VHH binders against Protein HEAT-INDUCED TAS1 TARGET 1 (HTT1). Designs and how they scored, part 3

Target 1, 277 residues: Protein HEAT-INDUCED TAS1 TARGET 1 (HTT1), of Arabidopsis thaliana (Mouse-ear cress) (q8lfw5)
Amino acid sequence: MESLLECFAITDGKCHPDCLKANNEQEDYDACQSAALVAVSLISSARVIFKIDSKYTEYSPQYLVDNVGKEEVEGEMDQPSCQYTVGNLLSYLVENVWTKKEVRQREMDQQRREFTVKDCFEFAFKKGLPRNGHWAHVGCIFPVPPFACQIPRVPMKGEVIEAANVSEALKLGMQQPAAARLHLFSPEFDLVGEGIYDGPSGNETRYVGLRDVLMVEAEKIKGETVFTVQICYKKKTSFVKVSTRSMILPLNGDDESQVTEPACLLVDFCIPRFSIN

## First folded at step 4 (VHH; framework vhh_7pa5_2)

Design ta12 (from p10r with A110Y)
Fold by ESMFold2-Fast, scan of step 4:
Structure ta12 (fold): chain B 277 residues (1-277), chain A 124 residues (1-124)
Amino acid sequence: as target 1 above (277 residues)
Amino acid sequence: QVQLVESGGGMVQPGGSLRLSCAASGFTFSDYAMSWVRRAPGKGPEWVSTISGSGGYTSYADSVKGRFTISRDNAKNTLYLQMNSLKPEDTALYYCAKRTGYFSWRPSSYFDYWGQGTQVTVSS
């Protein structure tokens, strides 16, 4: 049998030296990069499970980071750049970079940089995705490279399916691994080890935030449905069992919480459902 | 105590059919995915098929797809494997295995209990 990690590996793209410098100086958590990595892992896994791809194929998370959320603002402006080749770079620089067009574009892109795993799936189904080797470095230099239209993209046909509750999420997970987001509390999450993460437990509890996860298994423990999720947290990839019990979540430390209804630790369940030939 | 008892193995000619059964006891059968795993002489274990607790989802190794059918009867706590168009390379000890989890597509799984196996020999 194949290893679980071989089916859900989050792929590391190679970076241009300038991108590596930026990454070294950024915070240790980037929500958009996290969402893109989870999305491509789930797309690659689904495509292998349903025999659309003959083997686990690495798609470009950098393409999602560079392009999700841009198409409605300045995506149409990229169409003319498809006429440029790498050999025509000087013309591109004169028309776009030297005239401050790229600077303005980056400022607009920064305002639109927030996106979720669901947004990544919708983008992939609308536009397709290049393989990782074709877009690992190019997007790091420019928001949209001058030969972007010449980069081969794999077309993807399907839709995003969401689950409104744990029972629906369980049904999604029976067909393929699913995306979710997990509410992290410290120190409880750091101390879970081989146990079941069941959220906040005391006075020293601090809300860390939401983290994108891959839902990879479910089991029943003492009558309770428990999901196993793969998560990257503090530069480490691990598998954690998570309670599905509803509870009151203190999503802020000192301020008044308006959460009066019990909530689940896992939220925003969705899958990329591919159309089969 | 969890027990899994396989039966239905035997000798058959190439192109023949056999039906394996596994009687399960000691746990809530319908709550768990079940698998068939085989071991050929001198080789390691090879996963054959998995069925979800409800029976709604099944998965098969490429080597048996289209020839084998996994099924279950939750009222009788019994797992089945219908094997058609048998080949000499299907010769192996066939084990019934209980999975900890539900997700049948998962290529790697934790099996917490195994049966003793039933021998299938396909020869001319």
Scores: ipSAE 0.145, ipTM 0.479, lowest interface PAE 3.4, mean pLDDT 74

Design ta4 (from p10r with P107Y)
Fold by ESMFold2-Fast, scan of step 4:
Structure ta4 (fold): chain B 277 residues (1-277), chain A 124 residues (1-124)
Amino acid sequence: as target 1 above (277 residues)
Amino acid sequence: QVQLVESGGGMVQPGGSLRLSCAASGFTFSDYAMSWVRRAPGKGPEWVSTISGSGGYTSYADSVKGRFTISRDNAKNTLYLQMNSLKPEDTALYYCAKRTGYFSWRYSSAFDYWGQGTQVTVSS
């Protein structure tokens, strides 16, 4: 079915933008795709660390992209059995590919909401996640196709634990890799290399935005706490050392809209804490 | 002050077994991932295995997978390496290592060695 779903979506050419970006080789940033990818990486890591999974198991980031912040999947995915005919599938294709999919797709795009890694963790704990490859294109085809109810989900039991500051984030990181968001400034971030990213360094600095990262390491360098984060930026996955010092951040490049109080480059620390029974 | 004391090495025939131990003190043992690193004569250090603070996650170098088992006893502040099916190529000084800093989930990261190691010699 995965191959059939892919041909179906390609034939239509009108997949949800998030589905297209999941396989996109462009250097565009998509907040939903980024959050989903970070969330499944941390869920997979936590499940191995706490021996819930016997080996590293990949879960579907596309399921999160397609379903977080939407109400339409709650009843339909609860069916334990799935029955469909070739006639039912063809009726779905005609209605959604040939006649009305473009209008429905436009309506769906207008109602899309942004979500965070925390939202992804909460959704996974509420609904479970399918394994990677089992949910590739369902969300690209509006409405849900008649065979979607055959896609199994792995139940997830746990809660999201947040940290409000660096000290609390250190405690999270000692238990498992953690999520965070990083304030990116150009050109400073592009020039950091093997050094420590220290945020805006003066005039000609442009705020790029927040990026989802995995916090994988913490150490003390010359008296300062430094976090190493894994980040995907401009199609490259890299490890970057980040300063934890408080500083004034020019978030909009406009002095009147800058943060008045010192803030950290890393914010929104959280982990998926699984229930161990 | 961090102290790591390795023991359990010795001479063994190819195909034999040894269990290495590392007694840790001076830090909260259960908060840190621990590794075994070895250094063969005339060679640089080679990472062997890592275990998370909880013991829930383990990883191994390809050369030792299926033969070595890393474990820990947090109540005793002790790290272990069970070495089975030993080969002449396993001959080295074995070091118990704590990663630099507060924590690391990257097993390719550099390690701090905290003792003189324990010698493992595999010969016929």
Scores: ipSAE 0.365, ipTM 0.667, lowest interface PAE 1.3, mean pLDDT 75

Design ta5 (from p10r with P107G S108Y)
Fold by ESMFold2-Fast, scan of step 4:
Order: C-alpha cells, then structure tokens, then sequence
Structure ta5 (fold): chain B 277 residues (1-277), chain A 124 residues (1-124)
C-alpha cells in the first residue's frame, strides 16, 4: 500500500515525561523539545539526501535538549562525567551525592534556557550527535548523564544557511527540507483542514504562538506561493498548507498599543548544509 | 507544454525484471520531484516511488521496497523505474507523474501532470 516517508516527521518523543518535561496541558508544548525534534529530523533528512548516511538514521533530540545552550566553562574533557563509564555508574553515584543535588538545582535554572532550531544545527556541527538509541534511554534515566562524554557521537561537518524572505526560502527548499517557525492563531489553524492556512480572520482570534515546522513542499495556488509544512500540534503530526501573503499579525490579541508591520506567517527559514565527508 | 511519455512495459513471468522509462519535456526537469504511480485492475491508484529533483533522495511504497529502484538522468530529462523480482500483484498500468509546484520532499503528494501510462503484466 501507499506510505508517506515520515523521515521528516516531527515526533512528540517517547521518553518518560520527566525526561522531556511534558506538562499537563493538552498540547504539551515545549519550545526546546520542539526545536530539537525539528533539528534532528532535518539533519537525518539532509544526511540521506546527500548520501552521507546510506539510510535514514535517527539522531538523539534528547542530546540537544540536554546540552544546547550550556556554557562551555571547563571544556568537555574536563567535565566530571568524562571520568566515568556506564559500568561504574554506582561508584559515581556513591562518590558524587552532591553532584546529583547540583544537577537538580541546575535543571531548575535550565527550564529558563531557550534555544532555536538554528542553535541546534550549530551545536550539532560543533559537537556531533549520538544516534537516538545511544542517548534516548540514558536521558530518561539521567538529565545530565555522568558518562555523557563517553557516548559515541557521529561527527557533523557543515554550516547553517538562513533565508530572509520567501524567494530565498524557495531556493533553500529546492535543495533540502528546511526549518521555519509558524505564527499560529486559533481557531483558524484548527479549522484549516486540507485548505490553506492564512492567519487571523476574526474578533475571537487568539494568538497561540510560534511553532517549529519543517518546510517540505512549495507550489503556486491561485497565483500565490504556498508552502506545505509538517507540524506537531496538540499531539498530532500533520501537513498544512500555509500562505506566504504578507499580513498584519496581532501577536498579543487586540492590544492596539502593539502595532505590527505586515509580516509573513512563516519566519526564521534555515537549513543544515553539510560539507562533503 | 509539459509532456511525459512512458515506455518499457510488457509481459513478464513472475520473478522477472522490467525497466520503465519516462521522457519528460516542457519544464525544468531537475527542479521537480518525479514519481511512479500504478493502477491495478479493479483498484484505485497506488503510489509506488518518488525521487527528488537532484536525485539525492528516493522513497518507496512498502510493497515494492527492496525490489524496485527509481532513478533519473537530469541531462537526458528521463525518469526510470527498475523493477526486479516481479510478482503477479505488480500487474498494473504504471504512470510517470510530475509533482505540482517548486519542490516536494514528501513520499506522496499532489501531482499536476501524468503520462498516458505503460502496461505491466506479470503472468505465467
């Protein structure tokens, strides 16, 4: 039968809620988790498209969630976690009870850490990424694994390429799937179905926020350029057609003091451009 | 102006092989993803395979994975489908299809142009 190749799909993750800091709201949206999931999907897709990987390979979004935005103070090789292996975890826990307490304290501070898909790409190109199987379960056990530096990482060589407008985004999309962020308005987004999402339309419109998406198709419909994006929203992964028409976006509801100039519903286009290996 | 002309179909025994070709004209071939779609007797259309404009990415229906290979020659504006280990259930009209728009990285999507189809019959 027919099957869509969902290697570009944003997953909602399958780790324990504590590992990915899921909340009790129906949407369970976490910006860092979303950015990491989009980033690994695009990295995996790019590596297959350019034949760097012979097949679709899953890389760890949890590695990005755990490590992006952390200040590199003493260097990776000087970290305590570099001194321990999986085989001596018990020794680590016995010797470093206070380390566990410090990790818990730092996690409370890390809840305020924010990063984008671009940050994830830059981090991956600097540090590499472990395969999903090597970090997903470890992240569920330890938010900061004591043997982190010993988990094998696949080296990533490349750079982030950004697009400032729709025309440049089209050129990016012709080469590989791209990342973008989408301005979501309710109920308009919930009602789009197989139609074209074109933003706020009425008095009861609520701004939901920005959502990370994968830009996977572009076509011309009724004279305008329309992007199809893959998005995870309310625990559902779907494809949505989005208008590229410039429009006024009321980002904080009907507050008249916050006038916004015409803008695109999709912003922050970028791709991970891999170097030859 | 867009034209897609398939060839290479025919009769073959189970376990045999066929190579389908699609000659494309009237558009910038390398800018568009291309697909093969088939329609078996008494059934609706089934997506078979897609290849990106650059040829760097390919995808396949589960029913043909490991047996069929999609490829393209952008210098010759030609799309190919190499079909190996053919089964009776592969009997169908095979269509070359052009993706609508600028690009597509989905394994299946809407198409704006189709060829006339080429018949593949797998029977002893």
Amino acid sequence: as target 1 above (277 residues)
Amino acid sequence: QVQLVESGGGMVQPGGSLRLSCAASGFTFSDYAMSWVRRAPGKGPEWVSTISGSGGYTSYADSVKGRFTISRDNAKNTLYLQMNSLKPEDTALYYCAKRTGYFSWRGYSAFDYWGQGTQVTVSS
Scores: ipSAE 0.428, ipTM 0.717, lowest interface PAE 0.8, mean pLDDT 75

Design ta6 (from p10r with S108Y)
Fold by ESMFold2-Fast, scan of step 4:
Structure ta6 (fold): chain B 277 residues (1-277), chain A 124 residues (1-124)
Amino acid sequence: as target 1 above (277 residues)
Amino acid sequence: QVQLVESGGGMVQPGGSLRLSCAASGFTFSDYAMSWVRRAPGKGPEWVSTISGSGGYTSYADSVKGRFTISRDNAKNTLYLQMNSLKPEDTALYYCAKRTGYFSWRPYSAFDYWGQGTQVTVSS
């Protein structure tokens, strides 16, 4: 029973991993941090559910933040990804810590990329992931440490499976917890409590945006299929029941005259499907 | 009205086997995941196993993995639990429980307990 509890994708009360920090006292939403956190939670859950890992193992969301979306060099066959070894610590400190502060900060700013949970899964299957302890503190200080190539990564074999609709998403959820994105409307989402989130009600509704969620439960309530998702919103982790009915969503915050097509509040369903040998 | 009627319990010696059955009525059986939940003397309820509505997904408590098999016959509206290599620790009232859901990865999802259960006693 203990191991089943450890398979749960996100733990209660923790929105952010140790090195992914909020900027403000209020919600400071970062889509890349959100995607990385959801991705590692689902990878960890899948690996224990399919007995690839013997226990729930924490992988590094910071590694995904630091590395997903970076372009590879063109036409260079054997270019190394690092210039220093762990044994060259003094050289690393002299060349990188005591000089070049402004250049380093500018390089960090230029390397930021937008990415999704799906991008994170694809990256993990291509490159592997380090355990959280191997890429936590250093990655927070220096997004691409010069000895990055020396940090051990766990190989990941598998592929991303997507669902185009609620029926397909239900089949994914039966096999393992799944990722999705949720359309948030205020104040409706803030007022859901233990009820069912049913999207915009029309009275002073404002579109907040998409938020990454974990789809952890599905049930039929009064004849309707309802998904329970775990979400981090305004620095609080909670479970929310979400309606699966299609509706016209006013997603254009800039142009209120824009016509939108009927859509589900939950979109972009996917799972990391590991290869079983 | 929903009814779940458990049967197949009894007294067996350690290492023995029993097959529990649950006859369901009053709802569309194939639409719902079904579970077995047990309550040992002096203890709270313990989830044992779940099967999806289609039968395509099954899950088990660590204490019964490799020994118990959950299955269903949707044409007959019947849920089964095949129990092998029974241990004294398996002594409990076994309840057939209808899930309100298709699946849950939350370990403490609410169960609807239906019927009086069937007693399983494993003793020499």
Scores: ipSAE 0.430, ipTM 0.708, lowest interface PAE 0.8, mean pLDDT 75

